# VH-VL binders against q9vpl3, part 23

Target 1, 224 residues: q9vpl3
Amino acid sequence: RGKINIQRPKAPHYERARVVAVTQPKYPELPKAKSCFKTRAERTQQQQENPYNEIIAREVRNWLDHSRLVAFFHLSSITADDIFRVRVQLHKQNLHLKSYGSKIIEQAVKNTRYEAIVPLFHSNHCIVFSPDPEKTAALLRIVRRVPQMVLLGGIVEETMLSRNQLVAYAQMPGLHAVQAQLVQTLSQAPGHLIQQLQAHQNSFVQVLDVHAKNQMNEETPKST

## First folded at step 1 (VH-VL)

Design c18 (framework fv_fezakinumab)
Fold by OpenDDE, second read of step 2:
Structure c18 (fold): chain C 224 residues (1-224), chain A 120 residues (1-120), chain B 111 residues (1-111)
Amino acid sequence: as target 1 above (224 residues)
Amino acid sequence: QVQLVQSGAEVKKPGASVKVSCKASGYTFTDYYMHWVRQAPGQGLEWVGWINPDSGGTFYAQKFRGRVTMTRDTSISTAYMELSRLRSDDTAVYYCARGYSSGWYPFDYWGRGTLVTVSS
Amino acid sequence: QAVLTQPPSVSGAPGQRVTISCTGSSSNIGAGYDVHWYQQLPGTAPKLLIYDNSNRPSGVPDRFSGSKSGTSASLAITGLQAEDEADYYCQSYDSSLEGWVFGGGTQLTVL
């Protein structure tokens, strides 16, 4: 008889757990005595929205709205000097590296189409903005040399891309090249189909011809 | 090479309307915003507004709201600015300028300008 | 009145350094918007000279430089040449106006 460990009762069977969960009396949460003392959390929440934060939040929104390329990076133990160097390199390519606090980002994107990016900003991060989506390859080339910058994802042409998708995007030939290739492929398809169809027809005709010839040869009486 | 070719000079009477054209070449017309900037004689530059050639969306400076209409014809890569209820103070050279976006980014190419003279 | 403030005129001798200031406010330059500079030669359309505070487009000499600090920006021209005689305009975005704003322009005379 296995000693029922009273101190660590085995989790009840799923069904029993459900019944217990449903039958547990929901005691009305005693009205939390309005402690006259605003909890530290409430005081911290009343942290006066630093008018400055609003300004910065607006800035972030503007960058997001005016950029055709946005890339999000995690920063891992990067020095200020390293950031500066990278910033300069990016800037030469018309890529703008910005760093904002997570709270500012949250504020900036709240109730906007960009709200989905909030989970990306749980740690030290930076954002690179560009008006030119064609600079994606340049961006990745520069960042690859900076191991402290880890690509998380991005937005290209208003589409949110994962890290892998962004990398793939950077490797893609220009839109025109892809279009040209597509057109070429599409233009070749009918030709190939026609050729195949013709080949089959020709083969069929050949088989029929051989059959016809064989029949004619069988009907030629051996004039003894 | 990127080129912005504007329509010729115009003389209008007060109360009339003027429509200036800007034909773009050397780039994909719909990939860039078209801004309009004017300059009165001997005065500085004044931003009038922008049009997104792709969507047709527009935004005008407050001063020109209700009087300016920006349009585009994507088939011929041409942007238009129409200013109505013309006044003498509307006399200016009007420039079209290419921008990367509605804001934040510079105007990298400019037309040569179109002189609009409003005289009684 | 121009939202951004520039001196109406500056002058310098050939070879000298001149600086053109552009003063904005908390709604434009101070809000973190970048400053762009344009050169306008007499009788011509403006040309982009400096973008994003300090970047030079291709073809612009290195003697032109831009900087931004706080609510102000500055254009510096070193080794002033006769060909630099022009009007210079700063530009930024203003959040309150939701639009582009220019400085009043600075006429640079080379003495």
Scores: ipSAE 0.005, ipTM 0.514, lowest interface PAE 10.3, mean pLDDT 83
Fold by ESMFold2-Fast, scan of step 1:
Structure c18 (fold): chain C 224 residues (1-224), chain A 120 residues (1-120), chain B 111 residues (1-111)
Amino acid sequence: as target 1 above (224 residues)
Amino acid sequence: QVQLVQSGAEVKKPGASVKVSCKASGYTFTDYYMHWVRQAPGQGLEWVGWINPDSGGTFYAQKFRGRVTMTRDTSISTAYMELSRLRSDDTAVYYCARGYSSGWYPFDYWGRGTLVTVSS
Amino acid sequence: QAVLTQPPSVSGAPGQRVTISCTGSSSNIGAGYDVHWYQQLPGTAPKLLIYDNSNRPSGVPDRFSGSKSGTSASLAITGLQAEDEADYYCQSYDSSLEGWVFGGGTQLTVL
């Protein structure tokens, strides 16, 4: 993103004494005066009451209401420049990649039919929106090139689909397949579908954890 | 038409440095990463690193860190790769190649290569 | 010593079918990264032949096809012709190295 700077160290305009203090070994947290100590709950409450959060929550609701395709992804570590390139590629197909904090998403979907998606955003995540559900195939083709983005599920024509159902939808020809898939999905209990999406997320996290632990123990490339 | 035109062959002594250029045309220079790949005579392809011409950001393969420097000049749509402290096993054809990003997209256009010979 | 494993050579007669394998590991092909294939004619730069496992750029004949399964990929050439005599390289991205990796190359001889 930024230019490459080969600079000699320069003193900051602000006093450096505070920076030195914070880099020293920390003493265990002590109770502080109420005026300067804030609990996690108090910080969370202040964030939820922030006027800016309501504006962003309205933006999320607008995207959900005006998009006929919404896809949810788990997002592993990726550079800002690389995600920008993916965003540009998606935008050319009228696919809009957005990232929002889990509390903002919860605020946006509270008391709506989408409230059940909140657990999907417990870990790092991003969402792709499109007004055109026929772009699902293009979306999956583009995201296939980005292993850091793992499909969790989505919403097509206001119907919640699991990862496998969304992949199947992408492989179907035109409106005929859409009708068949939507009818089938509408016959499912809402709790059952959400449970499937949550199970997929948990399974993926477990696979990543095992993989990471095995890689740390390995001196040579893992045999598969 | 997309073209990547590289500088001419170089002959260097061990310990010297070499700087190879790659001039791009036929597309927006800052929209694509420039990758560098080398090939020793009769051997396979080996990735050296990339530069993002838009940001000037770079990343080098572990084997070349501390010896390679990649730069660019956006005013003339040219990327450079400088390899220092040359050894005889650095003798290779050095290619520049275009890729849409750092790590997922293929190298769709390649320069013709610059032969760098390191001998005493 | 290449990261991806290819046979060093393959041969066939005109009109035959040949396949070139490319074997990776859990950090590259097995991690879901796509495989690209390059053709290098003698004395020339590599040319993109297949990208994203199975797609052909404009100008590449349909005799060339690619596939991927698990930690491995394959390049298939049908109706082999004399002008197909070249070196073929597979390529993928490796998450552990945070960089691109190539196969050792396969020399195709048309008998």
Scores: ipSAE 0.006, ipTM 0.448, lowest interface PAE 13.9, mean pLDDT 76

Design c19 (framework fv_fezakinumab)
Fold by ESMFold2-Fast, scan of step 1:
Structure c19 (fold): chain C 224 residues (1-224), chain A 122 residues (1-122), chain B 111 residues (1-111)
Amino acid sequence: as target 1 above (224 residues)
Amino acid sequence: QVQLVQSGAEVKKPGASVKVSCKASGYTFTDYYMHWVRQAPGQGLEWVGWINPDSGGTFYAQKFRGRVTMTRDTSISTAYMELSRLRSDDTAVYYCARVLYYDSSGYSFDYWGRGTLVTVSS
Amino acid sequence: QAVLTQPPSVSGAPGQRVTISCTGSSSNIGAGYDVHWYQQLPGTAPKLLIYDNSNRPSGVPDRFSGSKSGTSASLAITGLQAEDEADYYCQSYDSSLEGWVFGGGTQLTVL
């Protein structure tokens, strides 16, 4: 998921303000049907190409690129008060619950390594982001009290994990466990059988290399 | 229903290796991590490490790195812990224990094997 | 030395309430990791008694309860019975050690 960007600020509201200033002269905007009338189909196309959608898609990409933990949830019927309480509990743990339209998610991840997540968002959904993967356990503890939120899967340190793998990760100690898991991780996405078999062979070779290096280090000639 | 059946007691000489088995039944073996915990006579519990039976991935407590190896055989739902270069202070009962995580009990050891006594003596 | 601190022993009379403390630090209980409790009868494997701070597995009597506050947790046993004589262990996870950690154990004697 890349490094923390120290040199260049990436705040979503700063980027939003800047893009709006470039693409649209009137900052407040809040569109209330002030332009020419369009047919329903034309209006739908116009909204899909709207600069606001691109700004929000960029915000989603920033969250994905700069979060070391991303968890995807199906969201059943829940009151505004209940979801707000969940947001507060999550925020105390540096976990950020966001909800975006399916079209915006698709636009954000299209032609990226994350495109495989699109099918997860064909129904009601929300996403939790965090820069800290150690917060996965805290996340799952909080959401277990929220039956309306059903874990679908996630991304940890740029690795896509199924629901069971993410739950297992929550029980792992630190980045050493994630690294060990990455050696053995296989995608469960439908139609990826050949890639999974190739990944398995690569993981086995990596394990053998680590073992060989450990044997060499252990047998290092004595010195003082 | 859920059972973890461990291999029998072992007596080893210092410097030898021991391999303890833990056969799981009553649940889907690959859905839960298997941990190993030891207990020296009259002492407390000490965590050794875990294995993910699905992937074969492992993680060991720093104290045991370089001496312990955990493996599994999914065809017989059995996990193994091998400890090498044994010393007298490795004398302990070694337990396998399952971690129930798909529910509400993350990080807890919900079912334990009966333990395998490993005695290291000359 | 155990990472989590428990009193080595505790005693009570039948019908009384006893509390067993478990003290950690900012890298384990203080970091928000859940505390679990195990009961170990002489000659047997440990048995899960309390999980996720205060929850009971099926089959555990409601006279056993757990709580957690700050860097510490406690196990309370009400209506103490002779069959409760056992060793009790708390367990959590430690982020600095990157591992599961146990208390030193508390031997409960029912007088």
Scores: ipSAE 0.006, ipTM 0.425, lowest interface PAE 15.0, mean pLDDT 75

Design c2 (framework fv_fezakinumab)
Fold by ESMFold2-Fast, scan of step 1:
Structure c2 (fold): chain C 224 residues (1-224), chain A 121 residues (1-121), chain B 111 residues (1-111)
Amino acid sequence: as target 1 above (224 residues)
Amino acid sequence: QVQLVQSGAEVKKPGASVKVSCKASGYTFTDYYMHWVRQAPGQGLEWVGWINPDSGGTFYAQKFRGRVTMTRDTSISTAYMELSRLRSDDTAVYYCARGTYLDSGQYFDYWGRGTLVTVSS
Amino acid sequence: QAVLTQPPSVSGAPGQRVTISCTGSSSNIGAGYDVHWYQQLPGTAPKLLIYDNSNRPSGVPDRFSGSKSGTSASLAITGLQAEDEADYYCQSYDSSLEGWVFGGGTQLTVL
């Protein structure tokens, strides 16, 4: 649905400006492009190593250490307004939606028990934190209304759970003993999450391969 | 008891538009996504898109973007799918179906009986 | 074209066991996404038969069971009855298409 019906003026001045810009480009005379590119690459390397990244990585570690519920999501295309509404709904339930760059997450969890989550963040992602594992059911109820957020798995009471295990945990009656028993039982199959993480990596690689092949549109003739 | 009641069969000319309705009852309309799935005569099922009845937000399969519009009216618990610039290969039964969760693990637990849309010269 | 591959037809005699396969790829079943199955009787809407790989909704006989391994899923029907004659569809989610995908359907004939 388009909401704006802007008049398109006949023979617009902006169209003429675009044509002139394309046919009469200005190229400022500067030092060699390769030299300029190298200095730019060096500056981006310096930014990646700045102290701000370590501060944010410490924040991520703090969230992981103080949250009894952590849920990982793949995030499909979503508007800023839509994600803001989701954040507000989650915040009312003491659920904190955070989005961090993959390099910062890797830096935060490297050499910790949570290092296995790094492959989950190769594509667009977000994380929900809560100090209250009782809120798992509320989390899934809210995310039910946001198809752009695809549950990948989580951590409950320091135990890594797959998507299905987390859904099962949420569907249990409000008995703490039953939920604790389920978490303990599920934690006895730790390879399950790792295998799913590897499957997601293979899926991502296949998507990249398909994209690369489509981009090239190259055919190799076959000889019998 | 959950029920999805769809509008009656339509016959349209190529280039026309069709609007199919799906009235929900027996549950809270705004708690579940409504999906649309089509099936050409003698062929398989094809997912078209979904609407969030609570927000009015929509998402469409790439094949239908630019031609399909999904809307809803919460006062009568009814979802609508409008398909424009109809072609002969749009001839199909169009189903509405309720999604159980909003994550990727969704399945369709209740289906409407379908609306046959015939596009013929 | 369907994204998930099913055999176009399977057949069996009353009382026998038949199995219907559903083959995906690394972007759907292979990525760990759940598989669901639907039964479509002639002239009717599809009906949910199996959800989350192996669970049965209330009202579905225990003759129907589902399983999933690697990039494939399977629907098994034991004690085949004439009433089981229908089209069967698998369904999953595809991360590269960011949408729900169906198999091409399998027509079950009871001989």
Scores: ipSAE 0.006, ipTM 0.444, lowest interface PAE 13.6, mean pLDDT 76

Design c20 (framework fv_fezakinumab)
Fold by ESMFold2-Fast, scan of step 1:
Structure c20 (fold): chain C 224 residues (1-224), chain A 121 residues (1-121), chain B 111 residues (1-111)
Amino acid sequence: as target 1 above (224 residues)
Amino acid sequence: QVQLVQSGAEVKKPGASVKVSCKASGYTFTDYYMHWVRQAPGQGLEWVGWINPDSGGTFYAQKFRGRVTMTRDTSISTAYMELSRLRSDDTAVYYCARSPGIAEAGYFDYWGRGTLVTVSS
Amino acid sequence: QAVLTQPPSVSGAPGQRVTISCTGSSSNIGAGYDVHWYQQLPGTAPKLLIYDNSNRPSGVPDRFSGSKSGTSASLAITGLQAEDEADYYCQSYDSSLEGWVFGGGTQLTVL
């Protein structure tokens, strides 16, 4: 064995959780106990759900729960070799390219604040997940060479960001104070994805402007 | 160019073990998963398992757990599959194949030419 | 037994169109897992023909196309040529088995 290849880090913990969730028994044998009683509403909801779609929806939720970076792309027609090269380059950076049906995405995010992303998946799409938000810059560098993949937006530290906000974030990966302020500012946003993404564009620019002014002035806050 | 070169044909007695090798070239060995797939004469394809050459981590199909061991040597870019307690129904061509991701997210883009393993008395 | 179901054989004349089906279940194709297709010429290793449902590797003619709907996938071959005579296998991931699964294979004969 040679030296450890940092381009291909160990599989993240949430992948093991996905495997366990998928293999869990769907219909366990239970004693005839009344503690397992279901209401009519609960039985109706269970009957409406496809059991296998729910298993995959749980995988999507696990990816969302354990990924601090999620990026959404529209995918135009692309050659097999091109998407293969993209997948390889992404995997080297612990970036995981996934594609799920729109019904599965809807099922995964319903009753969450991320429900608004469903319209993004009505056409051909893909999602990139990573546990490391500092990989946003690497992601955008790789995807910049792939015009068939069009960035729509994403989620960083559970905060929805527009395409422009993600691009700006990628330019500031080492700025912990600005990153914390951005996350706090955006986490207060209510409303739907389109409204959230548009509303936050100006606030993000304002945060960046304040940070730039503070760095340029070279005058650290002093006690008065 | 990407190449996967496998070891030569083997003839084994029932109960013996066989170790098949797969030498990779033309790419970074640790950047791709290596899968093993077998095909009995005149039959279809059957997945055996995968190894992550970077970590040495492995995952085997349920049918082969307890009988198969996958290893690799990164210094010579070679993957190995050892199958023990051989039975006559293990007679098959064993292929190594490369995948860009994990089993759930990948496909087999390059295949070795196969190693015929014959198990007979 | 193969986990994915394919017809054992299909035939067509040169220049015609054929379709090869691949039927799965709710634990594999029906669960949203992608379908890949491999072509195996007699005496050779399989070759990747289609990946992620509908994408072609470099060097695969555009006469080959793939699609997926519900629990099934299809491989379409237009403008049949003698060189297309081969075995074709579909592949997907199965969440219940925690592994990759193949179809039983379809032998294409060009008459």
Scores: ipSAE 0.000, ipTM 0.426, lowest interface PAE 15.8, mean pLDDT 75

Design c21 (framework fv_fezakinumab)
Fold by ESMFold2-Fast, scan of step 1:
Structure c21 (fold): chain C 224 residues (1-224), chain A 121 residues (1-121), chain B 111 residues (1-111)
Amino acid sequence: as target 1 above (224 residues)
Amino acid sequence: QVQLVQSGAEVKKPGASVKVSCKASGYTFTDYYMHWVRQAPGQGLEWVGWINPDSGGTFYAQKFRGRVTMTRDTSISTAYMELSRLRSDDTAVYYCARDLGYSYGFYMDVWGRGTLVTVSS
Amino acid sequence: QAVLTQPPSVSGAPGQRVTISCTGSSSNIGAGYDVHWYQQLPGTAPKLLIYDNSNRPSGVPDRFSGSKSGTSASLAITGLQAEDEADYYCQSYDSSLEGWVFGGGTQLTVL
């Protein structure tokens, strides 16, 4: 039709970070460690297989269906203030940071082409959605300052991309045709993509294990 | 300024239906869940249900399932709650309230002024 | 019936400290669900006072604080003032009822 995007369903308009900014306490408070991941209570609720889970799963499917950019992250422990600041920065670029339990993700993508992403969510995770794939560069610029968030990969124009492929996409000039061709070329081996995304996540976990073991295996100072 | 403006008081007979409206302004209507909470005269707060204004998805408290329907009209940023087969014990002030949503807990940061629904025997 | 238990009333003199309790069970507060508090002045709608156990929205004085332990939560008001006279409600989520639940409310009288 004559109006842009009139026939295409619009992406969900969730802007929770902005509301939290408006209601933010005026006086400083002692920050508590928070995660992009759901609280214990939220995970318990989702494991109970109640009707609310199906409604939230439908919401996740709606985000996946209407977003032209989806990025997956591993998330380490982060304070509520820090994650809130990240959400505000992302929201300014029409990037929407969401966290859902693994059961909800599984329900959302079950029997869809995205079912293969479920293994990425067995550990702590969060997802960024956007209707605008040109925002990939802005996304990476923002998260480079957030060491608790580690890019695992994503979906661009309905095509699954590894971390390296998503980084390559972000570095392309704003030539839509060239970017589309790159995405098509990079995605020609779908069977290896999920393994590559999961391998990157496992590499991060392995790095953490090595770091922890090196710290714990440190010898005490010797008397001289 | 964020505001939730509710429709005026209603008086109904037992067995009738009532439809309360809640018009949002000062923010993006589809970015926040909308809850409905009621309060009988001299009593405490009771949660009725929520609607996601973006998707139209709803969830209702067990007590009200089969009698309550929540809808919205995004063109006028208005949410509706319809309660059918009214009983005298449905007499209450009905509030709409905005929620940040699931990932950040379940709290209502902005409330409408309330709509008194009186069910006369 | 209210799912979360609050004392029906508490009272204090100006300048004193008052604590309002909110007692839940293993399906709500005991399951780890966050507790939020609302203040309702006579004849008005409820107003968010504390969210996520202990956080204050913009405009809420630091005299108000919240805490949570086990199956219970508490709202503390220090330096009590006449304008604090109101009804206070705790709120959480209950996994067995699959919904949001409120306390019965506590009427605070400032002597």
Scores: ipSAE 0.000, ipTM 0.416, lowest interface PAE 17.4, mean pLDDT 75

Design c22 (framework fv_fezakinumab)
Fold by ESMFold2-Fast, scan of step 1:
Structure c22 (fold): chain C 224 residues (1-224), chain A 123 residues (1-123), chain B 111 residues (1-111)
Amino acid sequence: as target 1 above (224 residues)
Amino acid sequence: QVQLVQSGAEVKKPGASVKVSCKASGYTFTDYYMHWVRQAPGQGLEWVGWINPDSGGTFYAQKFRGRVTMTRDTSISTAYMELSRLRSDDTAVYYCARGGFYDSLTGYPFDYWGRGTLVTVSS
Amino acid sequence: QAVLTQPPSVSGAPGQRVTISCTGSSSNIGAGYDVHWYQQLPGTAPKLLIYDNSNRPSGVPDRFSGSKSGTSASLAITGLQAEDEADYYCQSYDSSLEGWVFGGGTQLTVL
């Protein structure tokens, strides 16, 4: 019921909090009198936070490099129960739902061929990874029943595709060769693809605004 | 320092209900999920469910659905687990533990645990 | 009835190495879910020992290490000390049960 902070992704807070919580020493503080002094716990927190984020960024890059299907979604207000059920349904199809902070994604993809995806992560987002590109149809069937997840685009066989191109890919017969041919045919120049993804995000924002005025269940508890 | 303080031991009759509390301090209560795990005497750990303190959303293990209810009060950073229709085999130490849900890595660990609440169900 | 399988006990002498196995299935560890390990001293709550397969929280000695391969994970303890005597539990997520699962626990005895 209030304004929820949908712009700040949950994953970065969990990642940073994990470093603070599990790496922080449990022993008496060593105060240095007053003013700008820091406790040992605070010093340890600062020292370890950055290295952990770098490790996670490396894992993001490993997922991108080893997945033949990567799908990007905008995530609006959704209950914890709903997204959890989506995550488990996806796992049954060898589809791995991950949520990373925009700063971690930027760190992971800077100076790589994936750098163009950074604009997709200015708001709440999630990513689905899979080693099997033939699972694109299964992915789209599952997310059709999750209006809070809006497909922005993705990467299939290392080729960036818009939303409409991914939908077309999913509609092809189950012959991998035929689907690979479609990917080659639908490939776009990087600039054009980015424009398509930005246009889709604008369309989603417009839909969200209309639904917000109609007071619908798309507004969920502050778990997103 | 992160601390989870649980309510004291309870003795209940079969068929009764018990409500265990877990008060969090040392972190932002709404930034982490609260999980509940039980351990029967001499047995292993068994996951009961989780609550998202931010949204109030919950999820329970199949075994406990219909008997367990998890709630929270953000004004006092406290999570609650109520188990109804108690049986003798519900006798266990019930732990609250801090965990996650929206996580870049598959499955956030239970990084801090309460000291446990012993619930004894006997006639 | 534990979903993840651990040996009920392991033992070793001070200074030796022991390994505790954790065997899952295709719906949990085999599905790629991370494995965490907890140490439980007698009469105390479990304490996080290893997270995300192989990482140590601050304050956990480097004598403790974890690994994961296929449907299984293992916890290795080198240079055994008397204070290592405890119950050890592995944990992962299971997609079929849609929930968290634990191993049955392994009691470590330091002889």
Scores: ipSAE 0.000, ipTM 0.429, lowest interface PAE 15.5, mean pLDDT 75

Design c23 (framework fv_fezakinumab)
Fold by ESMFold2-Fast, scan of step 1:
Structure c23 (fold): chain C 224 residues (1-224), chain A 121 residues (1-121), chain B 111 residues (1-111)
Amino acid sequence: as target 1 above (224 residues)
Amino acid sequence: QVQLVQSGAEVKKPGASVKVSCKASGYTFTDYYMHWVRQAPGQGLEWVGWINPDSGGTFYAQKFRGRVTMTRDTSISTAYMELSRLRSDDTAVYYCARTFSGSYWEAFDIWGRGTLVTVSS
Amino acid sequence: QAVLTQPPSVSGAPGQRVTISCTGSSSNIGAGYDVHWYQQLPGTAPKLLIYDNSNRPSGVPDRFSGSKSGTSASLAITGLQAEDEADYYCQSYDSSLEGWVFGGGTQLTVL
């Protein structure tokens, strides 16, 4: 009954104030006249000009700016029907699966704190966006049944997390303060994060180990 | 049949609080965001805020922050909007409306019939 | 005050075409946010008429159509009928206000 199939390639519908504070460009100059000082080699040829790419890149920036949860996946060959079913399941949980070309991603994240993620998108990929970071557990439950989607890592509350850190976050209680502290703790070694995201692993044993450790931590009883 | 049934009309004095209910039926209550919109007599529509019935998360229009509280009870598929420190200019019909979860562009596809709140001495 | 600008009234004869405009700014329609339209008959709740700029829900006649360009949107009604006499509201999202915004409403009179 509740199958909603509206996935718009635009901005998520949540408050912007927490992420917009560092964005500075206020005056888009497009369309504008081209400088006559550009050399022939510096001018973009008609075949290389694509205003559509800039429109889509702005859309990607809006998704990044307004999402408190962003998850990156490697995407193996999957049928249109299968990906459609996954999109429907994700949408029910306020999770929005998007796919963009690597050049568009590069344009979107250039000159932002997320520029380092560009190498993740040189192979087949997709991204899941959500304004609600508590939906990370729901996301992982859904994609667990989709072997064509391999989790690489993501961004939670503007903090880049590896695959294992995202799995750990997903298994934490729904207390916002506890989850925020976990994100800050897990982000202690950002220098290796991109390498961890690029060197994705499909290890069921590793996932079970993280799950078992988190279960032990969550099962510590609070006395009376 | 998808339906949103709202509570009956209220008359309040300035400074009082009012709590309006909106009972959902015919769909999974937690799959759709619930918005609240008001309309003063003879005036246009004004958005008040939304609640995510699944998480209980809320977001309010700046004008109403500090005065409005939205809650829900998933066991009876009912959303609530409470407006405090009422003024005469809060006199309006208050509507609840359902949207598809998750997008800034989602339309309000199903509306309640409205609850008239009159604020007078 | 309404954030989106609509004409306060529009009128037409049965069978005619009328158009209702909705003008926004760079923070809403101009930012790429979709426009939705609602019809409100006297004494009733608003009813969704057009969503995502130009799409019709089930049960809405094809004589209703929507379009969007730049910072503005339009609702077109062809083959005007007496039962179309109602108030019409446009709606979009505004990134500066971080919320949904409506037009002031347009009263359609069928003469």
Scores: ipSAE 0.000, ipTM 0.423, lowest interface PAE 16.2, mean pLDDT 75

